# Miniprotein binders against q53ft3, part 84

Target 1, 195 residues: q53ft3
Amino acid sequence: MFGCLVAGRLVQTAAQQVAEDKFVFDLPDYESINHVVVFMLGTIPFPEGMGGSVYFSYPDSNGMPVWQLLGFVTNGKPSAIFKISGLKSGEGSQHPFGAMNIVRTPSVAQIGISVELLDSMAQQTPVGNAAVSSVDSFTQFTQKMLDNFYNFASSFAVSQAQMTPSPSEMFIPANVVLKWYENFQRRLAQNPLFW
Key: E = the ipSAE of ESMFold2; O = the ipSAE of OpenDDE; V2 = 0.75 times the mean of E and O plus 0.25 times the DockQ between their complexes.

## First folded at step 10 (miniprotein)

Design fa20 (at its last look DockQ between E and O 0.88; V2 from the best seeds 0.70)
Fold by OpenDDE base, look of step 12:
Structure fa20 (fold): chain B 195 residues (1-195), chain A 83 residues (1-83)
Amino acid sequence: as target 1 above (195 residues)
Amino acid sequence: SVEELAEEIRMALEYIQHIYERAKKRLEQGDVERALRALQLAYKWAKIALERAQELGLTELIEEAQELIQQIEELMEKIRESQ
């Protein structure tokens, strides 16, 4: 139902269910993370009148988890980008995850999704500057993510002369990736919300 | 792909099953209100999962969803009868 994405990392689709209406993704090495994307997988939507409140947790100076409301995902807004790098020094508030004994590692942050009524969500106030609401910020995130992907993919590029037979593997020409990248950048520049 | 969609439905059904089991435990603890809310959520999601499974013709998942729905309904009825 839920997915979590950090640029340069594999998509997480298996959330840990910590309560009837609460799901958690672990984010290892959270200090290196600037943005996180939370999204619906699309097959199983929220029930009518419900959505998800998205929380972030990091260990404070005492090693205790600090939870902060980042924002929301809904059937109408099935994905959201959050900047978490600036939240690491923030103070926690009352949160729905506080009563849960979640085992934590010091280097691991968590994204929590609480399934709630839309009416209840409307009464909540996310922490400031967490939600990437500006087109510019969104564009920057997308660009960084694309660059990371391109760099990652290109690191595996080999010439045909360097290829070893691997019949079990499929290969994509690097020029295809580059063309895709260039086209995507062009579209992004024209309309950052084209997708 | 159908396989990917099936996996998503399967995962959802697992979550729903967990909700159901947790609701049962809540009832045993005397927390009827929390149990009922959990069951309502489970029921709604199970119905959605069933519909998706039916649309894709996934027989096994259809059966699992139907079974869960029945279990949830039975438990909700028991709660109503006890009130």
Scores: ipSAE 0.559, ipTM 0.857, lowest interface PAE 0.8, mean pLDDT 84
Fold by ESMFold2-Fast, scan of step 10:
Structure fa20 (fold): chain B 195 residues (1-195), chain A 83 residues (1-83)
Amino acid sequence: as target 1 above (195 residues)
Amino acid sequence: SVEELAEEIRMALEYIQHIYERAKKRLEQGDVERALRALQLAYKWAKIALERAQELGLTELIEEAQELIQQIEELMEKIRESQ
């Protein structure tokens, strides 16, 4: 039903169901994330009159989750881009004393989707400046993400002479990655909202 | 592809099955109102999944969706009779 996408990472389509109407995606190493895309996969829409409220959660200094409303996805607007870089707490800046006594909190955040009535969603106010609502911006973000993924995957391509088999490692042929990229790029050009 | 569409329907039916199971637990705990809301959500989504499976001719998913809808309807009827 739902997907979650971060530039340079594999798309997630298997949300963890934590309640009858609540689903979450884990975002490891979230401090490196600037934008996240939440979207409907396209085959199973929300029931009529319902949509999804999209939340972002990160651990505070005590390890407790802090949930913030980012925005919404609906059958009429089944994808949304969110800028989270301004929302997450980090170390901020380095200083002489902070480096000696800093305890790193877990670097895993979550995207949450709460299935709600559209009337209920209309009464809620997302945090400021999180939503990026433009088809052009979405297309540009997607293009950059595809380029980043392709470049990242290609950086691990090794010549035949350098391959050393390892039972604990998985190898994906570069040709398969290229074919996926070309097919996805073609579909995106024809319909930016196909995913 | 049809396979990708089928995978989404299959995943949706798994989520809906879990909504149904959670609704049963809510009933056991005496939370009839929350259980009924969960069953209504499960029912609406299961009907959507059924329609999509029928459009694609996916016999096993059609049967699975129909079975789930029947279970949801039976539980909702039991709630109605006991209230």
Scores: ipSAE 0.766, ipTM 0.923, lowest interface PAE 0.7, mean pLDDT 77
Fold by ESMFold2, look of step 12:
Structure fa20 (fold): chain B 195 residues (1-195), chain A 83 residues (1-83)
Amino acid sequence: as target 1 above (195 residues)
Amino acid sequence: SVEELAEEIRMALEYIQHIYERAKKRLEQGDVERALRALQLAYKWAKIALERAQELGLTELIEEAQELIQQIEELMEKIRESQ
């Protein structure tokens, strides 16, 4: 039903169902994430008149979960990109330089999808700066990224005679993937729609 | 691919089954209104899953969806009979 994608990570398609109408994806190491894509897989839509409110959860300074509304996914808008980097801004706190003997454990955040009536969703206001993209832009970006990756990786293809003998499988050096990722990030910074 | 679509339908039927089971527990606790809302959601999704399985000719998933729909309908009828 739902998917959750972070750049540079494998897509998650198996949401944890925490209630009849609520689904969750875990985001480990969430402090390093700037954007998350939430989307409908496409086979099973929402029932007519319903949609999904998308939330981001992280622990506050008191250790209690804080759920912030990022925006919505619906049958008419089945994919959205949300910026979460601004939501990770911590408490404004003045601390003199001093001794630190406790290291905070990295926390796990969550993306929550709450299935609701469209009329109920119309009464909700997302946090500012969260929603940034449409499904058309994401689809085009993903296809361009795949084409770019294939062309780049294939330029480093070597014959079996030029490497350690192996079964009839071709391999690519791991650093090719890293170089592709670094090049992709640079081009994305120049133009988010550079494809 | 058809295999990926089939897995999505199978996962949806698992979620719907969980909704059905949770609704039964809510009824045991006297939470009739929430149980009915959950069963209505499960029913609507199960019919969608059936339609998708039929469009793809996935006979095992069609049978699973039909059985789940029947279970949901029977429970909703039992609730109406008790009221």
Scores: ipSAE 0.713, ipTM 0.900, lowest interface PAE 1.0, mean pLDDT 76
ESMFold2 (binder alone), look of step 12: mean pLDDT 89; pTM 0.886

Design fa21
Fold by ESMFold2-Fast, scan of step 10:
Structure fa21 (fold): chain B 195 residues (1-195), chain A 83 residues (1-83)
Amino acid sequence: as target 1 above (195 residues)
Amino acid sequence: SVEELAEEIRMALEYIQRIYRRAKKRLEQGDVERALRALQLAYKWAKIALERAQELGLTELIEEAQELIQQIEELMEKIRESQ
């Protein structure tokens, strides 16, 4: 369903489900993170009329989560880049995740995705300066995303001779990943705003 | 290839099954409204997963999605009858 990417780290695609409509990615050592990308993987869209509100939380001085709305992902805009450095503290109880009784490690932040009706999302205001809109920042982060994804996918590559039978395991040919990577880099270089 | 997309469908079905199980717990706690909202979300997403699995000819995932949809429909119908 969802992915979460931080430059220089392995991409996360297995969110922890904390409620029927709420999903979380852990961000350890969050003080070193400047930007985070949240995106839809592409095969399973949101149901019609629904989207995802994207939240960021970090532990306060008492270890309690402080949730802040960063923005949204939808079927029409299935990826978003957020700057999380310099965000103000919010009141967790005022957000959908405020009712969640989540205990976490003091150095670990979280990205939350709350699946909501589009009409409900339209009534919400994200914190200032979270969404990244500059072309340079977009291009730079997208390039790191491409590198990280290729490295992640390639780390699972094995020759056919090394494969063990596993009916539940799926394999992607490495050359397909490489071709996608090369095509995307070329398109990004020609027009950073393609998509 | 077809195999490239199967993993996301499998993960989605796991999430949807957990939504279904959470909905049943909500019912045990008397929270019918939240249970119905959870089942409606599970239903819509399960139908999407089924369509994708059918488009890709993934027989195992088609069967899993159909069974899950049936379970969701049965529970939703029982709730509606009790309203």
Scores: ipSAE 0.746, ipTM 0.909, lowest interface PAE 0.7, mean pLDDT 78

Design fa22
Fold by ESMFold2-Fast, scan of step 10:
Structure fa22 (fold): chain B 195 residues (1-195), chain A 83 residues (1-83)
Amino acid sequence: as target 1 above (195 residues)
Amino acid sequence: SVEELAEEIRMALEYIQRIYYRAKKRLEQGDVERALRALQLAYKWAKIALERAQELGLTELIEEAQELIQQIEELMEKIRESQ
């Protein structure tokens, strides 16, 4: 149903279901991530009157998640790109001796999707730092990212056809990826601000 | 291809089946309201999956979706009768 893409990384399509209406993608090494794309795969839409609120979470100095609303995906707008670089913790977590003062385990940020009524979503305000900072820069970034994603997915599909899949692993058909790529690229060409 | 579209439907049915089992667990814990909301979401999504499977003529997935819908309906009816 959902996908999550970071430039230069393996596309994720196997969200972890943490509640009946909540799905999560893990983002390891999140400090190197500036932008995340969240999208619908295209075959199974949200139920009528519903959509997805997209959240970003990072561990604070105590390892507790700090959730922030980034935006939304809906049947009418099934993909969105978010800037997360400005949302990471402030001075305390970024202190020069942070790692020395606190014995930290490997940290993983998360993208969360909460399935909600559209009326409920309309009453919520996303964090300001998630907004697109430059249309031109974003257009170049997204086009290059889409090209890289498509090329990677095509390569993986060929390898998968030659090998048997592992049990309990989720795979997305290359055709679904291609359709998403074509739809997103078409919409981006028509209006770079469509997300 | 039809086979490729079928894979998203299979994954969706797995998520919906898990919503059903989560709803049963919430009932065991006495959370009837949350269980009903979960079942309503599962029902709506299962109907969508069924429609897509029917459009594509995917007999196995049609049967799985129909069975899941029946299980959801039976549990919702049981909850209504017990209130």
Scores: ipSAE 0.751, ipTM 0.914, lowest interface PAE 0.7, mean pLDDT 76

Design fa23 (at its last look DockQ between E and O 0.68; V2 from the best seeds 0.69)
Fold by ESMFold2-Fast, scan of step 10:
Structure fa23 (fold): chain B 195 residues (1-195), chain A 83 residues (1-83)
Amino acid sequence: as target 1 above (195 residues)
Amino acid sequence: SVEELAEEIRMALEYIQRIYWRAKKRLEQGDVERALRALQLAYKWAKIALERAQELGLTELIEEAQELIQQIEELMEKIRESQ
């Protein structure tokens, strides 16, 4: 149902289910991550009146997870780009006596998706520096256009057995359209301004 | 493309089946309210998966979704009768 993209990494589409309404993606080597893209895969929407609250979790100095609300994904807004670099442990904060070298065990961060009522989500405040609104709007528009194009093209897909030879027509295998769509989504996630 | 769509439906049904099992566990622990909320979520999503499988003519997934919906309905009814 959900996907998670990080620039330079393989897309994740198999979230770990940790509760009836909660799903997580692991982010190894999270210190090297600036942005994450969270999105719906497109076939199975949220139930009517529901959406997903998107959280980011990293280990604190005691190794305990600290969950922060990044934003939301819904049927009407099925993808979002989040900047997490400013939310990582020790980012933007300084000790009064300078930096202290504390041995920290390597840990894995997580993206969490909590399935909630839209009314409940509307009352929550995401952290101020996580959402990238202008790029998010372009990504949403582009995602919807890609989905529309792919669905339109796929509506004409015919198995080889059903094809009638037509020398005046050109046929493009559905697989080629899918590969282009996937490559474009990946490129968009790596650099939202590549177009 | 149909196989990719089918794969997402299969994955969704696996998540929904796990919601069902989690609901049974919560019921065993005496958390009836949370169990019912989980079953309602499972029910709504299972119906969506069924509708999508029907639109695509995926017979095996239609049967899986129908069986799961029946299991969810039976457990919900059992809970109502016990209250």
Scores: ipSAE 0.766, ipTM 0.923, lowest interface PAE 0.7, mean pLDDT 76
Fold by ESMFold2, look of step 12:
Structure fa23 (fold): chain B 195 residues (1-195), chain A 83 residues (1-83)
Amino acid sequence: as target 1 above (195 residues)
Amino acid sequence: SVEELAEEIRMALEYIQRIYWRAKKRLEQGDVERALRALQLAYKWAKIALERAQELGLTELIEEAQELIQQIEELMEKIRESQ
């Protein structure tokens, strides 16, 4: 029903159900994560009149969970990008005189989705620094990743006149990469969550 | 693909089954109000899962969704009869 995506990681689609109306994704090594995408997989929507409140939880210096409301996903807004980097500012670290100078912190946080009535969700206030984005913002983010890959791959392009024979190497014609790029853009415009 | 859609429906039915079992546990604890709310959520989602399975012609999942819906309906009726 739900998915959770961090750039550079495999998408998670098997949330842990922790209550009848609450679902959780683990985020190992959360310190390295700045943004997370939460989305509906698309086959099974929320029931009418319901939606999902999205929370971020990280352990504080004592290991106790600190939950913060990031925002919402609904059938009308089935995907959102949330900034979580600013939420880690109170995390424990080194101190000036410490008898124990602890550099390592617990590294696993959680994204929680609470299924609620839309009226109930209207009474909830997300944290002020958390970014909440639409499907259009996800599409824009995805387009930037696509452009980065295309620019990188294109930087290795050479003309046929510049090539020397090397039978042990394999080559990909530049138009194959361009066709892939163009096809990906087309598919993204048709279904932003196809990948 | 149809296989991916079927797996999403199957996963949803597993979540719904767990809602059903949690609702039964709440009834054992005397929490009838929360148990009924959980069953209502499970019922609504199971109906959606059935609709999706029917749209895709997934006979096995249709049967699973129908069995789960019946199970939920029976428990909700037992609660109403006891009130």
Scores: ipSAE 0.709, ipTM 0.896, lowest interface PAE 1.0, mean pLDDT 78
Fold by OpenDDE base, look of step 12:
Structure fa23 (fold): chain B 195 residues (1-195), chain A 83 residues (1-83)
Amino acid sequence: as target 1 above (195 residues)
Amino acid sequence: SVEELAEEIRMALEYIQRIYWRAKKRLEQGDVERALRALQLAYKWAKIALERAQELGLTELIEEAQELIQQIEELMEKIRESQ
């Protein structure tokens, strides 16, 4: 139902269910994370009249989790990008996860999704500057993510002459990656929300 | 792919099953209100999962969803009868 994405990391689709209506993703090495994408997988939407409040937790100076409301995901807005880098020094707020003993390890932050009534969500106020609300910001994030991927992939590029036999590995031609990148850029330019 | 969609439905059903069992536990603890809310959520999601499974012709997941729905309905009925 839910997915969590950090640039440069594998997509997480298996949230830990910590309550009937609460789900958690772990974010190891959270200090290196600037943005998180939370999204619906699309197959199983929220029930009518419901959505998800998205929270972020990080350990405070005492090692205790500090939870903050980042924003929301809904059937109408099935994905959202959150900037979490600037929240690491923020103050905690009232949150639905506070009464739960969630096992934490050092350097691991968490994204929590609380399934709630839309009417109740409307009464909540996310922390400032967490939600990337502008299309421009989203485009910039996407571009950065794409560039990161392209750079990463390109770093492994070798010529045919440089290749050594590795029967256990599959290879993708660099031109395929480039073509994909170009196509993605084109689509992004046409509609930043094409997915 | 159908396989990926099936996996998503399966995962959802697992979550729903957990909701059901937690609700049942809540009832045993005397927290009827929270149990009922949980069951309502489970029911709604189970119905959606069933519909998706049916659309894709996923027999095993259809059966699983139907079973969960039946269990949820039975428990909700018990709650209603106790009120």
Scores: ipSAE 0.672, ipTM 0.900, lowest interface PAE 0.6, mean pLDDT 85
ESMFold2 (binder alone), look of step 12: mean pLDDT 89; pTM 0.888

Design fa24
Fold by ESMFold2-Fast, scan of step 10:
Structure fa24 (fold): chain B 195 residues (1-195), chain A 83 residues (1-83)
Amino acid sequence: as target 1 above (195 residues)
Amino acid sequence: SVEELAEEIRMALEYIQRIYEYAKKRLEQGDVERALRALQLAYKWAKIALERAQELGLTELIEEAQELIQQIEELMEKIRESQ
């Protein structure tokens, strides 16, 4: 039902069940992870009126889970991208996962999914950086970044008549930058996770 | 492709099977309430999986989903008998 993706790693689709409505994915070497994508596989939706609350956890000095709410996945929004870099144990309230007797490995972080009623989920406030917490937000962020890069690079474009030979410098034709930008925009529109 | 959709349904049935196994363990420990909640979730998802398999004409997965639904219903009835 669920998938969990980290750039440069094989996708995980086999979450472990830890409670009647809760599932976890293990994230080894989590210190090297910047972003995690959590998604529904698409063919089998949540039951009507239900969705998934997405949590992140890492072991404290005693090996106990420290859970933080990252966001949600629902039938209407079945994928979300979360930035976990910079997250750490807070002094805030503990979530339902923290009350469970979950056996954990001290060197491994976890992504948790709690299947709950949509009304219950609406009253919860996620932690972390909301700017990249959803596919839509990530796509908008990425497009703005690409626009800024293209505009910046194009500001240095010069005609062949203005080029000065230099063995320590290289010049890229503006048309090559434009072509790359157009190709990237097209591919991003087809699949925001292609890169 | 139909093969990809079949694989997703198979993965979903594995999730539902694990929920069912969780419910059985809870029941063995006398935790009837958690067992029942797990079975109710498993039932709802199993019905969705069955419907999807039927829409795609995947006979093997239809049979697997029906067997799982029957097991869930039997365990729920066993719980009801004890109340």
Scores: ipSAE 0.704, ipTM 0.895, lowest interface PAE 0.9, mean pLDDT 75

Design fa25
Fold by ESMFold2-Fast, scan of step 10:
Structure fa25 (fold): chain B 195 residues (1-195), chain A 83 residues (1-83)
Amino acid sequence: as target 1 above (195 residues)
Amino acid sequence: SVEELAEEIRMALEYIQRIYEFAKKRLEQGDVERALRALQLAYKWAKIALERAQELGLTELIEEAQELIQQIEELMEKIRESQ
């Protein structure tokens, strides 16, 4: 149903269920991430009258999760890009070393999707400036991200005969990545405003 | 393409299956309310997936969606009978 994209990383489509209506994607090494794209694949829409509230959680300096509302995805707007780099501690430079905390915290953040009634979503206020609203900038960024992702993923493609058995590693067939990439490019060309 | 649409339906059925498994676990823990809410969401999405599979004539996915809907309905009926 949902996808989560980060430039230079494998696309995630298998969110973990954490509540009756809530799903999360893990973002390891999130300190290196500036933007995330959250999207619906489109063939199976949200049930009528429903949509998804998109949240971001990161460990603060004490290692406690901080959840923030980034925005929404709906049947009318099934894709959104979010800038998360500004949501970390030290944004706006409180102190010279504010962002250089020597106390280690876990480096795994999460994207959460809460399936909610549209009426409920309309009453919520996302954190400021997380969503990218400009059509031109979003279309250009998404195209660059798709190109980067496809090139990156393709660079690791190997034949089935060359795969080493490794239960810890996740493998996605190259043709699935190609099909997904082509579909997303087509959707952008047909409706650059679906974000 | 039909192949591409089939893959999206398959992924959706995997999500619905996970929601169903979540509901079963919650029911085992005595959390009937959350189990029912999960089953209701799973049911709505499973019916949409079935309609899409039927529109595209994807017989394997039609059967998979119907089986999942039946499992969801059976669990909901079990809950009702326990009231």
Scores: ipSAE 0.712, ipTM 0.899, lowest interface PAE 0.9, mean pLDDT 76

Design fa26
Fold by ESMFold2-Fast, scan of step 10:
Structure fa26 (fold): chain B 195 residues (1-195), chain A 83 residues (1-83)
Amino acid sequence: as target 1 above (195 residues)
Amino acid sequence: SVEELAEEIRMALEYIQRIYEMAKKRLEQGDVERALRALQLAYKWAKIALERAQELGLTELIEEAQELIQQIEELMEKIRESQ
């Protein structure tokens, strides 16, 4: 029913079922993960009027899970992209997975999916660090961000003739920035989830 | 491929079977309302799985889905008679 994808890793499609309406994917070595994609596989949709609330958890300093609401997947929006690199603390047992006996190992985070009524989901607010609602939206955002960065950096480019002597300043050749930009666009075109 | 679609249906039926087993446990604990909600979820998903298996002509999965639906219906009827 569900899939979970991290750039550069094998897709996961076998969630662990921890309750009648709750499913979990393990994310080993989560400190190296920036984004996670959660999606419906396409053959078995949610029942009418239902969807999935997507949660993220990681072990705190005591090894206990800290759950945060990232967003939602529904039949109308069956995939979502979440930025998890900035998430370090949560609301604890205020979430549906609170007090659950969920198996964990050190350095492993989890994605949780809670199957809920759409009306119930509409009353919940995801954490402010949720990324984008679809793969296409993320690709478009990434392209715009990349263009913005390159344009901004290029606006400060100077020729050798215009460079003032400044031993305390670090200089990066404009060609290095352009080469990185072109390489990034090529990689993004081949695999939009390589980030 | 049809094989990949069949694997998704098979996995879904395994999840639904576990929902059914969890619902029975809820009944044993006296949580009738939670058990009924779980069975209703299992029923709706099992019907979806059956329809997909029928569309693809997957006889083994059709039979498995029908058997699971029957078990869910029998338990829901038993609960209804008790309420």
Scores: ipSAE 0.767, ipTM 0.919, lowest interface PAE 0.7, mean pLDDT 77

Design fa27
Fold by ESMFold2-Fast, scan of step 10:
Structure fa27 (fold): chain B 195 residues (1-195), chain A 83 residues (1-83)
Amino acid sequence: as target 1 above (195 residues)
Amino acid sequence: SVEELAEEIRMALEYIQRIYERAKRRLEQGDVERALRALQLAYKWAKIALERAQELGLTELIEEAQELIQQIEELMEKIRESQ
C-alpha cells in the first residue's frame, strides 16, 4: 500500500504495522538523510474519505520517540517529498551548549503513516516547511537527482586515448549511462510512480 | 505487471488480517468502540482489495478477500448482538 524512498537507498515497500491504523518505516543511519519520499503504491487506495498523515520521529536523549507531523498523502495526492535535515535533534555550532552534551546519533529514526479521516487531516498544521510535495514536485526532484547522477558519473568518463590500462577495473561506456538516463527520464515522465 | 499488482493485494490482505486480529484484542480488553472502528477500517479496505482482485481475475485472492470479509462481518454482528 505504501512506499518510502531515500535518495541513494533501496525503496521500502513493507511498512511495519504498529496499530490498526498506523504504519512505520525505519530510517537507519538517518544522519545522512536529507529528503524522504512517501507514496502510495497505486493498487490499493485509501478508503473513501480517508488519507494518511505522515510523521517523522527520532529518539530523544532519553530514548523516547518525538513525533512531528510532516504532511499528508491522499488518493488525490498520493506522493509527498519531505525535507527532514532541519528536524533532527542537533543544533549546529550556533547552540552554545550543544557541544557540552554528548548527543549520540540515534540508531534509527522512523516515518509514520496514520490513516485518518480527511476532515481531521485538514485541521492539522505540519511543522515548518518540511513538506514540498506533489506529483510534479516529485518528478522534478527525481529528474534533478538523475541529472546529478549522470553529471557525476560522466565527470569520470575519459576518451580511449586518455585511458590508462587497469586489468582489475570495470568500465561502462558513457553512452550506455546516457541511454539508461534517457530511458528512465522517459518512463518517469509517463508515470512518476513507476520506480 | 499483473504479478506486481497481485503482490500488493496480498500485502494489503495481510495488513487487513492483522487489523482484524487487533480488533479481537480490543474486544478482549473491553474497548468496543476501538474494536468497531478497526473492523470498519478492515471492512472498507477488504472490499477494495476484493474489487481489485475481481478486476484482475485473481481467484485465490478473491477467495481470501471474501473469507476475510465474512469473518469481519461475523464479528461485527456478534458485537451488535452483545450490545
Scores: ipSAE 0.758, ipTM 0.919, lowest interface PAE 0.7, mean pLDDT 76

Design fa28
Fold by ESMFold2-Fast, scan of step 10:
Order: C-alpha cells, then sequence, then structure tokens
Structure fa28 (fold): chain B 195 residues (1-195), chain A 83 residues (1-83)
C-alpha cells in the first residue's frame, strides 16, 4: 500500500503494521538522511474519506522516540517529500503514535503512517520546516521526482530470470536509486528554492 | 506489471487480515468501539482489494478477499446482536 524511499538506499514497500491503522518504516543511520519520500504504491487507495498522516520519529538524548507530524498523503496527493535534516530539536506531544510503546535502537529513526479520517487530518498542523516552500513548487517538484524515479527505475528493470521470486517484495537495483539521488542533488543545487 | 499489481493486492490483504485479528483482540479486551472501527476499516479496504482483484481477473485473490469480507461481516453482525 505504502512505499518509503531514501536516496541511495533500497526502496521499502513492506511497512511494519504496529496497530490497526498504523504502519512504520525503519530508517537506520538516519543522520545521513536529508530527505524521505512517502508514497502510495497505486493499486490499493485509501478508503473514501480517509488518508495518511505521516510522522517522523528519532531518538532523543535519552534514546526515547520523539514523534513529529511531517505532513499527509491522500488519494488526491499520493506522494510527499519531506526534509528531515534539522528536525532533531522538534516537539513531540499529543500525537497518534504517542500512545504506542515502540521500542527501537537509539540509532534508528522511523517514518510512521497513521490512517485517519480526512476531517481529522485537516485539524492538524505539520512541523513548519519539513515540507517544500510552496504549493506550486511542491507540485512541480513532485512531478519531476515521479518522472525521474519511475523512468529510471523502469529503464533498469531486471529480467525475471535474474531474480528469485519473493511473494512480499519489490526489487529495484541499488544503482538506479543512486543515479536518481545524484540527479536530484544536482537539480537542488541549480534550483535551491525547491527546498 | 500484473505480477506487481497482484503483489500489492496480496500485501494489502495480509494487512487487512491483521486488522481483523486485532479487532478480535480488541473485542476480547472489551473495547467494542475500537473493534468496530477496526472492522469497518478492514471491511472498506477489503472491498477495495476485491474490486481490484476482480478487475485484474486474479481468482485466488478474489477468493481470499471474499472470504475475509465474509469473516468481517459475520463478526460485525455478532457484535450488533450482542448490543
Amino acid sequence: as target 1 above (195 residues)
Amino acid sequence: SVEELAEEIRMALEYIQRIYERAKYRLEQGDVERALRALQLAYKWAKIALERAQELGLTELIEEAQELIQQIEELMEKIRESQ
């Protein structure tokens, strides 16, 4: 249903289900991560009237997780890009994942997706420094990211003969993700207003 | 690509099955309202998965989704009768 992409790493499509309506992806070595993409895979949409609130957790100075609302994914906007660098000093009280005792190693961050009613999501305010600067910039950036990601990924698709069938996994060559990351970094350097 | 679509539906049904199992656990703990919300979510998502499987002609996944929907409906009806 959901995917999580960090440039330079294998895409994750198998979220861990931690409650009826809550899913998480692990982000090991999160200090090296600047941006995370969260997206719907495209075949199974959210039920009508529902969407996903996207959270980020990192270990505080005592190793306890601190959850922050980054933004949302919905059927109408099924992908979102978040800047997580610089969120270590954020706030984390009164959020859906706060009722859950998720025990994780101090060096691992998490992306959480909470499936909620759209009306409930409209009442929440994401942290101000996580999203891109404007709606138009966000739309253009998202289209460019989708075009680059899917075109590169599909152009490097491995033949079935080169793979061991795995019922619960989707595979993409690591070099395709690295090429996408390099192109993304170059575009950001040329157009810094996108972030 | 059909295999990729089938894999997403299969994974979704696994998540929905776990929602159903969690709903039974909630009910056992006496949290009827949370159990019903979980079952309603599972029901709506299972119906979506069934529709997608039918559009793609994926017989095994159609059968799995139909069985799961039946189990969800039966449990919701039992909860209704007990109130």
Scores: ipSAE 0.749, ipTM 0.917, lowest interface PAE 0.7, mean pLDDT 78

